# Ledger of designs, part 153: VHH binders against Profilin-1 (pfn-1)

Target 1, 132 residues: Profilin-1 (pfn-1), of Caenorhabditis elegans (q9xw16)
Amino acid sequence: MSGWNAYIDTMTAAAPSIKRCAIVGAADGSVWARTEADNVFKASEEELKTFVALFNDVTQVPAKGADIEGVHYVVPRTEESLIFGKKENTGFFAVKTKSAVLIAVYEGPNEVAAQVRKAVESMQTYLNNAGY
Short names: E, the ipSAE of ESMFold2; O, the ipSAE of OpenDDE; V2, 0.75 times the mean of E and O plus 0.25 times the DockQ between their complexes.

## First folded at step 21 (VHH)

Design uk4 (from ui11 with A97V; framework vhh_7pa5_2; at its last look DockQ between E and O 0.89; V2 from the best seeds 0.80)
Fold by OpenDDE, look of step 21:
Structure uk4 (fold): chain B 132 residues (1-132), chain A 123 residues (1-123)
Amino acid sequence: as target 1 above (132 residues)
Amino acid sequence: QVQLVESGGGMVQPGGSLRLSCAASGFTFSSYAMSWVRRAPGKGPEWVSYISGSGKSTHYADSVKGRFTISRDNAKNTLYLQMNSLKPEDTALYYCVVGGPQPPPLKGETQHWGQGTQVTVSS
C-alpha cells in the first residue's frame, strides 16, 4: 500500500455513510489512491480530468452539475475549494488542496452530509497545513 | 498484494545516463498514477516525477526537469525513468511508488517501500 492509502482509510473510517473515496491530482485528474475491493471508486481518468477542471471556475458548476462514476449529481452551490453534489439518497463531497482533490461518495439522508463534509475538510486542512 | 521491484541503477560519471525500471504487480496498474521518489543518504525522501495512469500526463520536480523522462508500459505493468545529464546530487536510492507526489506522513504511519535501486553519480 502506498502512503496515500492511509489517507483513503482515514476518510472512509470517518463516517459509515462514506462508501467510496479517491485522491486525485488537481492538475490532471490522475488517480493517486482510491477505495478498492467491494467499494471500488470507478471514475475514469478522463472523467476525473473533467471533474477537477471544475475547480478552475466553481461558479459555473451549479448550472451544469457534476459527473462522478458515470452518475450525474445536482450541485446546489459551490465554494472556492469545495464542490458537493446530491442525487436522491446519495451524494459526494470534493475538496481541493494545492496539489490534490479529495473525493468522498456517500449514501444516506441529508443528515449524514455534515459528517462527510467534516471528514474531507479535515483531511484538506491537514494537507494544506503541510503545504500540500 | 502490491509489489514494486526497481532495477537499472548503477554507477556513472557526471553527464552520464541511466534508465530505471519498475515492475509492478498486485493491483490494476493502468488505473493509477505512478511516481519515482529518491532518498539520498542523510536526507529525507524527494519526489522526482509522476505519470498518470494513461501515461498522457507527466510531471517533474524542478531539480530534474529537462533531464529526466518518466514513461510507462501498461501492457507490461512497467514504469520507467530515463535519466540524462546526471549530476552528483542525483545520487540516491530510487523507489517507484503508487500515486503522485508523496503525501506528508500521518501520525504514527510508516510508509513501506520496495528495496529501491541505487544510483551513484561520481567522478
Scores: ipSAE 0.796, ipTM 0.899, lowest interface PAE 0.6, mean pLDDT 94
Fold by ESMFold2, look of step 21:
Structure uk4 (fold): chain B 132 residues (1-132), chain A 123 residues (1-123)
Amino acid sequence: as target 1 above (132 residues)
Amino acid sequence: QVQLVESGGGMVQPGGSLRLSCAASGFTFSSYAMSWVRRAPGKGPEWVSYISGSGKSTHYADSVKGRFTISRDNAKNTLYLQMNSLKPEDTALYYCVVGGPQPPPLKGETQHWGQGTQVTVSS
């Protein structure tokens, strides 16, 4: 019983274009919750550890891009607690809180990206206000 | 359906040791971080420790660091907590849960706790 599953469900309901989603520990990338079954989030522990470490210096990320689920994304720019990437008709948004990183992988044109960003930022704000 | 069954609790004197076990089924145990959480009488939940899915990364609350050791056996789908140098303030009902530290509940959400295993530290 992961209390983080409710956060996964809330994000995927708020932005139906999200295909896969995960909540991982900010310190080590360990998986606390993820989408499962036909939409399993497939990133390895090694990849997630590398991914969350990108938040240690977001200014270096646009130069090298980011990998998640074995897919390389172009990162056009970053914000202090937000990394997003694009590859063709797919993309991701990742936000960092004190304790966790929330990752949503979506499919669709740029028009749906705003919904995905809002979904993850809403949960980020809720967690930040609670000290998480 | 996810099932988590805690065991190994009991009564022990201060300075003693206990080893808790958590038998897991109904999910891919090795893919998920696992935590121990405790509830002292009349208090809310306190996160104690978590371990990554592979077991390579462990984390502890300051109140137990150096005294408790979390471990897992992924071949047996079992999580453990070795508790040494026990103190009266460690008295609590101990639960295993999937994931890291428990988040704040979302509106209308009820947190679901299993049976737990009781640890009582007293003379």
Scores: ipSAE 0.751, ipTM 0.873, lowest interface PAE 0.9, mean pLDDT 90
ESMFold2 (binder alone), look of step 21: mean pLDDT 81; pTM 0.813

Design uk5 (from uk4 with V98T; framework vhh_7pa5_2; at its last look DockQ between E and O 0.29; V2 from the best seeds 0.00; counts 0 for: pae O 3.7 > 2)
Fold by ESMFold2, look of step 21:
Structure uk5 (fold): chain B 132 residues (1-132), chain A 123 residues (1-123)
Amino acid sequence: as target 1 above (132 residues)
Amino acid sequence: QVQLVESGGGMVQPGGSLRLSCAASGFTFSSYAMSWVRRAPGKGPEWVSYISGSGKSTHYADSVKGRFTISRDNAKNTLYLQMNSLKPEDTALYYCVTGGPQPPPLKGETQHWGQGTQVTVSS
């Protein structure tokens, strides 16, 4: 597979509460890499195209929420290149780089959310520094 | 196991055309974006083009825009690259891989390439 698989593995190892993860093209939501098998990330290309477009104006996202894998999340806050979603005891963090959006879906209380955010932002920073 | 097998390379004159194919197996082909990447003699890999899993979205490096067309047939698990108006600088070993433009390697990681298919453009 692609060199993006190492990024998937690094994020899931850094934050064990991540249950599913994907890296998708920022322009079109196409799947570049994802968790597979029992942890398959099951979002359609059409859903992901809609999802990555949320980064075009993150200020509108808290009012609408976001859908990933057919699950609707409340979005308590966003930053210019980050969307955080919550549903019950699960959530997601998504971060945007020039070329890609990194998505991690996790389980656990708010206390583990910081670990997940740090894992995805570490990869975001590495990619940003390399021009990706 | 994931397998990607490139074919269709050959020797052509400048201005000529070739069509490359990539046969995929061992994964759900239609779920993944696919790229063509090339390695010119003595150089590192250069991303050429990618196409989304559905085939509805295509992307090209500036060096090949207007000359190359990426496509896929998901029923046949096959990726294609139509190469027109070939130039000597297109001479390279061409590979297909999953995903979009390949990322910088993480420390200690090496991407393994298949055999590729050789394209040689010379007068």
Scores: ipSAE 0.803, ipTM 0.897, lowest interface PAE 0.8, mean pLDDT 91
Fold by OpenDDE, look of step 21:
Structure uk5 (fold): chain B 132 residues (1-132), chain A 123 residues (1-123)
Amino acid sequence: as target 1 above (132 residues)
Amino acid sequence: QVQLVESGGGMVQPGGSLRLSCAASGFTFSSYAMSWVRRAPGKGPEWVSYISGSGKSTHYADSVKGRFTISRDNAKNTLYLQMNSLKPEDTALYYCVTGGPQPPPLKGETQHWGQGTQVTVSS
């Protein structure tokens, strides 16, 4: 296990609605760490390459949506370093740091989304301050 | 047995250059991402640079970006760090480390470290 697994554990523990997480390279979508075992994050590297590239121009993402783990999500809006999507009772938050993209996939009603966002943005802030 | 042996360190003046090497053995080198991490006396470790197993992806700490270049030769099981425009604050023991980028406080996770090579930048 890499040291980044500790960050995965921290994110998954931050909200019970978070089911799967990944930390990937912002440049190429390479997987640094991901949830494993019963909660395997299943996105392929090819899919992740495409996903992280969305951050190059987030303004176009709401029109296209985003795919994670073979699932297509509606993206209501984006921010410069934030992409989030929804599909029925599921969704994801993805935030970009200086060198990484943090992805959290969650299950639950819209009310849980705030907690998930807080979790990933907190990690985003920490990593940015650490130079990552 | 996994072995990582760093070399190429030394003393240089500010603005100088050094090229570090890391000879790897005991594992399938090309299957693993590699990193350079440095530690100055009295300070915690600092992640410096990352390169993917294939060498297609690289990352750098802001403190070294534009000055350092990481590379690898999988045929030779060797990792490199070209350091240009060296500064006194680059003075540290430089380690070759298996795996992706690591936050400094997470040292001790399942990864392998070399013995380190000393880099000293001084007038």
Scores: ipSAE 0.046, ipTM 0.333, lowest interface PAE 3.7, mean pLDDT 90
ESMFold2 (binder alone), look of step 21: mean pLDDT 82; pTM 0.832

Design uk7 (from uk5 with K107P; framework vhh_7pa5_2; at its last look DockQ between E and O 0.19; V2 from the best seeds 0.00; counts 0 for: pae O 2.7 > 2, placed apart)
Fold by ESMFold2, look of step 21:
Structure uk7 (fold): chain B 132 residues (1-132), chain A 123 residues (1-123)
Amino acid sequence: as target 1 above (132 residues)
Amino acid sequence: QVQLVESGGGMVQPGGSLRLSCAASGFTFSSYAMSWVRRAPGKGPEWVSYISGSGKSTHYADSVKGRFTISRDNAKNTLYLQMNSLKPEDTALYYCVTGGPQPPPLPGETQHWGQGTQVTVSS
């Protein structure tokens, strides 16, 4: 497997509320690494291509929401390189680097959302500092 | 258990061609982007090319564009690299891995590489 699997493992260990996680190519939505087995991240390449394109203009995303794994999320806010989606007691954080998008889908009350965001942003920062 | 087995390397003259293969098992091959990475003597790994899981999207390092072609056969769980117009600078062990360009290792992480397949380009 790729060195991207260590990033998946680090994020899921740092925030146990993460149920599914993936790292995908920012240019094409191709899957570079994902959670597997009982926690398979099940998004098609075409869905992921549409998803990563949201980062081309994050200001448009709150008006339309976002779809991942066939689930529609409300997007209450975005930042230049971060999209946060909510649906009931679940949500996702997605962050963009130069080459990749890191996606974490979590379950739990709003109190866990900060931990999930911290987990994905720490990997984003590590990659950004290395020019990735 | 994930297994990736490279083959098809050899010795060729400059300007020659080789076709590398990578046999994959132990995971859903068609779901993952696949890369070729090479390691020249005394150097760290250099990403060469990747192809998306569907095969619809391909990407190349500048040093190989126009000379190398990545492809896959998802029915055979096999990744390929067609290498044309080979140069001495292409001499390396070639490896296949899942994903796109490999990230920096995390603290305390060691990268694990398989056997690879040797490509040697010399007169």
Scores: ipSAE 0.789, ipTM 0.899, lowest interface PAE 0.9, mean pLDDT 92
Fold by OpenDDE, look of step 21:
Structure uk7 (fold): chain B 132 residues (1-132), chain A 123 residues (1-123)
Amino acid sequence: as target 1 above (132 residues)
Amino acid sequence: QVQLVESGGGMVQPGGSLRLSCAASGFTFSSYAMSWVRRAPGKGPEWVSYISGSGKSTHYADSVKGRFTISRDNAKNTLYLQMNSLKPEDTALYYCVTGGPQPPPLPGETQHWGQGTQVTVSS
């Protein structure tokens, strides 16, 4: 799974506002790769298992929000393969591929959100085309 | 056009054996490393085995080591996977893939997948 670190590096390099990232299994929330060192992605396996299960019915997520790394985010809306949340000057974008969930946690004003979304969706498209 | 066509899948009982084949065309087969990757329903893809272009180097996932053998015939443009001592957890769609162990190459690199052949291990 070490090769997935290259994907983490690609995601984190997409925008300075991206602070932490993870690639996890869509089925069980198992961690394939995550940011480490100064920006450790700290979500537990149990939390990730719960998180990826949100994609089973995204329509219910705005009503209850989403938790990542022990932080509760408001989820304004969802799409079939996209969950994003906000909390003050922080937020996350999570996209689902055929086999994985890509998560990017960012810090900054609302203006940076568009770039973060683009980064994770680009990776989503690439992995889907590659069969992942 | 690059084509990878897997065959040899089927249903077997635990402890049984299968031999998968992958017919390659549309590229210089011997110049490319090849891999087998499998995917069970609802699960992520799992890299199974790797073989270098020349066939001199092979690698296996721990889950199949000692039971599976990857090989190739460059003269026939064919990749093989001999699967022995099959287990129910080996049940998956098996893909022939160009390149090394997963994950896939980053953007700018090329990787090709077959359509897959179904392997079902059940009593």
Scores: ipSAE 0.055, ipTM 0.400, lowest interface PAE 2.7, mean pLDDT 91
ESMFold2 (binder alone), look of step 21: mean pLDDT 82; pTM 0.829

Design uk8 (from uk1 with V98T; framework vhh_7pa5_2; at its last look DockQ between E and O 0.38; V2 from the best seeds 0.00; counts 0 for: pae O 3.1 > 2)
Fold by OpenDDE, look of step 21:
Structure uk8 (fold): chain B 132 residues (1-132), chain A 123 residues (1-123)
Amino acid sequence: as target 1 above (132 residues)
Amino acid sequence: QVQLVESGGGMVQPGGSLRLSCAASGFTFSSYAMSWVRRAPGKGPEWVSYISGSGKSTHYADSVKGRFTISRDNAKNTLYLQMNSLKPEDTALYYCATGGPQPPPLPGETQHWGQGTQVTVSS
């Protein structure tokens, strides 16, 4: 446990549709913090290593999709520091900061996606401004 | 219990060098990524550098990139920070920590860590 748990709590509290979250190292996918207990973020270290590497070339991600927690998501589009995916009534938003990747997995209709994105991007901005 | 003891700090002139060490105990050192974090008086904490458990991955804050080098000796349970071309703005208490970079405090929060080692860069 670390001070990053407070960031996990902040992220999960930002939208009720957010179910699981993780903060990982952008360089290697190492877990800094994640949701636990009933809402445990289940991605393995190897999976996360592969996931964060997607940010090295986001242009290829829509063609391949992305896997998180053993679930394959369709990725409609990407941005330089943003990858998001969809699967039925679930999805994820992942944003890259200078040193980290923030991941939020959510459940709900497309209408909830905007709030989830806002939550992760707000934290992204805060961390970037702080040099993280 | 987890124990981290920093050493190697001191006073140097601008352009000088220092090498910090962090002796770790109470956990499987090689299984954990490690970071250096610093705190200047009256300022919030600043992440400095990160190294993965195996040592294969490293990362640096822009403010120290090209000047600082992080390394580790897992056989000795020791983390290092080689600091070259030191500047007055590098003056701070330096801490080692398990895991990734230590987060900046959330609004209204104050973070406290161990004793750290003092680095002072002054002419």
Scores: ipSAE 0.042, ipTM 0.381, lowest interface PAE 3.1, mean pLDDT 90
Fold by ESMFold2, look of step 21:
Structure uk8 (fold): chain B 132 residues (1-132), chain A 123 residues (1-123)
Amino acid sequence: as target 1 above (132 residues)
Amino acid sequence: QVQLVESGGGMVQPGGSLRLSCAASGFTFSSYAMSWVRRAPGKGPEWVSYISGSGKSTHYADSVKGRFTISRDNAKNTLYLQMNSLKPEDTALYYCATGGPQPPPLPGETQHWGQGTQVTVSS
C-alpha cells in the first residue's frame, strides 16, 4: 500500500469531475498510484514515459499535442511545470514536481476545468513545499 | 484487499547477504512501481529502492547503491531485494510498498505498515 493513494483521494475529492487520476515518476513514467476499480487509469508505462518527457521542453508541446490513455489531446498552452490538454468535453491537467508528475483526466464544462487545475496544483504546492 | 507480505529477513554477520521477498495480491502487480522501505529502531521510514511496473527502470538510495539489487517477477507477483555486503547500519525492519519514494504524509493521514521482515546485521 502506497502513501500516494492519499494524494489521489484528496484530488478526486476536491474536484469530483476528475474521472481518472495518476501519480507517476518524473524520471521514468512509472505508475506510483492511480484511480482503480470502476475508473481505472489505463495509460501504459511506455506512453507515460513519453508523456513525462514532454516536461523536458514544454514550449514544444502545443505544436504536437499529447497522448494519455490512447487519447490524443490538443494542448492549447503550457507553463513551466503544467500541461493542459483538451479534447471535446474532456481534458487533463498534469503538473510536475521534483520527483513526480500528477495527472488528472476530467469531463465537464469550463467551470470544472478550473476546479481540476486547482486540485492538482494544490497537491503540487504541498509537495514542492516539502522538497519533493 | 491489497496484501503485501515481506519475508526473508534474519540475522547475518557484516559482509553477509540476504534476499528479501514481497508477495503481492489483490491488485494488478505489474501495473505499479514497487519500493522497499526500511525503518531502523527509533527512526522514521527510509526509502531504499524502487522498480517500475515492467521492471525496466530501477532506482536506489545512495546509501545502498552498488550493494542492493531490486528485482521483480511479475508472473509470480513477487518483489525482491538482494542485499550484499551488509553493514550494521542496514539493521532495520524492511517493508515493501506500491509506488516510488515515500511521500510526505497529508494532514490527518494515517499511514499503515505491515509487519515487515527484520534484518539484523551484527557480529
Scores: ipSAE 0.777, ipTM 0.890, lowest interface PAE 0.9, mean pLDDT 91
ESMFold2 (binder alone), look of step 21: mean pLDDT 80; pTM 0.802

Design uk9 (from ui11 with Q102L; framework vhh_7pa5_2; at its last look DockQ between E and O 0.89; V2 from the best seeds 0.85)
Fold by ESMFold2, look of step 21:
Structure uk9 (fold): chain B 132 residues (1-132), chain A 123 residues (1-123)
Amino acid sequence: as target 1 above (132 residues)
Amino acid sequence: QVQLVESGGGMVQPGGSLRLSCAASGFTFSSYAMSWVRRAPGKGPEWVSYISGSGKSTHYADSVKGRFTISRDNAKNTLYLQMNSLKPEDTALYYCAVGGPLPPPLKGETQHWGQGTQVTVSS
């Protein structure tokens, strides 16, 4: 089971402020791996399909915000393959590769956001270099 | 504790059909995408197909499109692969796996494969 789970484990180890994390199919929002047990990443396949479609035009996202796990986040800014969402003392980073979207939900002050972003971008780079 | 048990392989002539099954336990089957992966003699693993947790979306490698059909029964925790119009090139050991396409391995990662089920296509 641990092929995609190893990516989950690597991201959560690199950025301990990550509380929940998932890897989903970019085409359909299907769950390939996620945090489980007490830290279950709970988003429906339908919500995730809507979420990954935001990458089709990231310029529209700041005006709309983004929903994940039933929580609405403001999106202050986007980049071509990255969406950052914020709500009070929590936030998320999501990055897109050719085949997948990597999502990390974190808690903590602004100082930890850079660590979370670096963790997801490291895996994004690894997958991109492998053609994923 | 995740267990995946493949079955349904065998020897078949070109043009024939087989239906593979994968019995899953130890996790919430319906929450995850599931894949079929194969290993031909002398080759590394090749991703064949995946299906979303709900079963609403399916994806296929170009080499099997139109011939293979992936499906799942979430009430039985079982994944299926219907293989039609089989060719000698489909000869391989077939495995099921949790998730989408087979990821590139991370350094220090150990992948665990089950027994698989052998499909042999020859005359």
Scores: ipSAE 0.768, ipTM 0.884, lowest interface PAE 0.9, mean pLDDT 91
Fold by OpenDDE, look of step 21:
Structure uk9 (fold): chain B 132 residues (1-132), chain A 123 residues (1-123)
Amino acid sequence: as target 1 above (132 residues)
Amino acid sequence: QVQLVESGGGMVQPGGSLRLSCAASGFTFSSYAMSWVRRAPGKGPEWVSYISGSGKSTHYADSVKGRFTISRDNAKNTLYLQMNSLKPEDTALYYCAVGGPLPPPLKGETQHWGQGTQVTVSS
């Protein structure tokens, strides 16, 4: 694999608590790249279509939560281009660029969340600077 | 390992048509969006079109919109590009790639595609 897969590798390497990652189209939830093998990101296209649509109105997301890979997460708060969720010792960070949504699913105590966020936001910044 | 083999290129006159194919293997084809990209001599790669894994969503560069149609057969692990109303500026080596629009290059990274299929539009 090439292209967008290099971005997956970069994000997963940035935080050891990240277990699975995906890059999907912001418009349609199509999968551009994802972690594979023992850490396959398993969300379906239909689920991702619903997920990326949450960015159309992030203010409503905390009230209803978010689903990724068949798991329901509590969403404490949102930002304009950031949705994050928690479930026990797991969680996710999802950031939106002009054309893509980057998703990282992690495991660990709340203290690891900062590093995961940094990883996905760094990639977000890179892509935004490139016009994505 | 991921393998992508493009075919269907050739030489046509302006206004002509071609249909490209891409045979994919080494990954779960239906789980990924697929793209066509092209590279003209002396120019950088240009994204042409992509289609979602299910085939339900399609997207096109403005330069080919209305003339090109992307499709896929997941049972055959094959991606297609129907090119109509071809123009000289469509002349390029055409590649298929996994994912959506071309990502920006990462530092030190070189994107590797198949050998591509040559499309030449000339009178």
Scores: ipSAE 0.906, ipTM 0.943, lowest interface PAE 0.4, mean pLDDT 95
ESMFold2 (binder alone), look of step 21: mean pLDDT 80; pTM 0.803

Design vk10 (from vk1 with Y111H; framework vhh_4orz_3; at its last look DockQ between E and O 0.91; V2 from the best seeds 0.87)
Fold by OpenDDE, look of step 21:
Structure vk10 (fold): chain B 132 residues (1-132), chain A 122 residues (1-122)
Amino acid sequence: as target 1 above (132 residues)
Amino acid sequence: EVQLVESGGGLVQAGGSLRLFCAASGFTFSDYSMAWLRQAPGKRREWVAMISYAGDFDYADSVKDRFTISRDNAKNTVSLQMNSLKPEDTAIYFCAAFDSFDSGDTYDYDHWGQGTQVTVSS
């Protein structure tokens, strides 16, 4: 078990609405860790490569959306190191660290989104401070 | 004053079409992603369609290939073309606005219309 799995567990524990999540390399989308078992994060390497490249210019992402696990999400909001997607009662938050992208796919009413963001941004801050 | 005003609802037979409009005022429309939601009697409000402020869009599976969402920033309107309507499409349809540049911690729709009734008869 990779040491990165502990960070997956931390995020999923912090926000129960998170169904699947992954930590991937910011440069190439390589999977460092992901949820497994009943909640396997299923994005392909090719898809993740495309996804992490969205952070090269987040201002353009709302125009084309983002695909995760074969699902298209409308992206109504971006920040310098954050992409937020929505689809019905689901969505995702993706945040970029120095060397990684953290992706959390959640399910629930709109009010759970803030907690999901807080969980991934907390991990973002931790990893950044650790040099990752 | 912020306003979202829906129109275009009504009674239609199954297989028919309606076009809903939502006219927005009181805020910078082009900065908002827009959505249509609907609520049938005794049921929860459900997501129908969304279009980002930049024009990307998506639909609930139940309406894909039948409904089309579009926006006109020059007129501050968002539309929902509904074709091949079914009785299960009967609901109050709401227009909602999502602030795409809000730096706060709220990820709900910021503005709502009062809704327009759509009734599809068998």
Scores: ipSAE 0.868, ipTM 0.930, lowest interface PAE 0.4, mean pLDDT 94
Fold by ESMFold2, look of step 21:
Formats: sequence, C-alpha cells, structure tokens
Structure vk10 (fold): chain B 132 residues (1-132), chain A 122 residues (1-122)
Amino acid sequence: as target 1 above (132 residues)
Amino acid sequence: EVQLVESGGGLVQAGGSLRLFCAASGFTFSDYSMAWLRQAPGKRREWVAMISYAGDFDYADSVKDRFTISRDNAKNTVSLQMNSLKPEDTAIYFCAAFDSFDSGDTYDYDHWGQGTQVTVSS
C-alpha cells in the first residue's frame, strides 16, 4: 500500500469500466488523489465544493441532479452515503466516507454499473475502517 | 401486467415535429425515473433523454435544444416533444423505466416498451 494514488489504482483495477476517479475531501472537495495522465479527472474546485455538499441531504439530489467535469448527470437513485448519476452511455457513482468522497466515472450500459458500485463501496469500507 | 406503451411515431419531413407518448401501467409510476432511448438500423441503442422521479432531466448532446422530455404522474405518462427533426433522428424510440427506490444492486432499467418507429425524410 502506498499513498492515496494506490487507492485510485485499486478502484480502477476492480472495475475496468471506470474511466476516471478521484478521492476528495468531504468538507471542501479538495483533491487527495485522482486519475492522471491520459485519463485526468478534471473537475474544478468549484464543482467539487458543490458536489460534496450534495451529501448534506442526498434525498434532494434527484430533483436537481449533479454536475462533475462540466457534465450534468440525472440522478435517478441515491442511498444514505451514495449518489448514482447518468448521462448518455456514461455515469458515476460517488460514496461518502468519514472524511472523503470517492467519485468514479464510468462508461458502459447500466448493467455494468453494479461492478462500479461494488468497487467504490469496497474502498468506502476500507477508508472508513482506517479512520477516513 | 406491467406495460409501457409508446405512441406518436410516424413519418415526418426534415424540420418537422412529433410528440411521443409513453403510457405506463402495472407499477407505481411516481417511484420511477423515466428515459427515452433510440435505436437506428445497425446502431447500438442510445440514451436520448431522462427525467428523474423528482423532476430533474437532461438530454443527449445530439438532441439538446430540439427535444423536450416531460412527465405527468397523474396520468402515468412520459412524453418526448421532438422539434427540428433530422434524418439522423430516424430510429425506433423506446420508453424505459428505472426503479428509483429499488434496494438491489441492479442499476438497469426494469421495464421497456416495444418501441415506436420515427422516420424522418429528407
């Protein structure tokens, strides 16, 4: 295990349909780690501040959707610590830990989404158990 | 028993308009997010528009500003107003329903209509 980048690699390896992902601070959206190089996660700091605040009340998110990387996603389902968004043949899962929000943007039809969810929730459990 | 039935398709000249309707029955419509998808000959099915159970919506970039999705929970319908139609909009259009309150791990549409043909002539 080394640094926050290893957690990024773990998620992308667990679900190959993930194109980009990030770990950001739950309070302010500050980037702790993200995919880089050929698949840069390029959300702005303003977007990330707004995005993490969605977790203050996930039940309101389906009425307004979510924006990340300049893309608007319709949010058809949320859970206590999870937001799922869709746009065309892409989507995202985001989950909240004690201190962080994990964001994974994937490509593929909806039936691919279950593996993406599983990858981010496994990491959510890891980080929560580690105190994050 | 569960049914999604599309209507309103047909033949129209480029630049024209059509309004598609999807009538839902056999489930609690207001718990579902609704989508329109389309499939042109030889192409994969593509997402056209979606409206959440709570009212947020968006469109594929190729149809933005020309198409409008709306829902009527009192009548259990979702509609797609299609303006400024182009030959590339020719496809079978499908209505699909996503259970927004399902507790399972399946993140796919639960119900599909049979589709309605839209043909746009030059």
Scores: ipSAE 0.843, ipTM 0.925, lowest interface PAE 0.6, mean pLDDT 92
ESMFold2 (binder alone), look of step 21: mean pLDDT 82; pTM 0.826

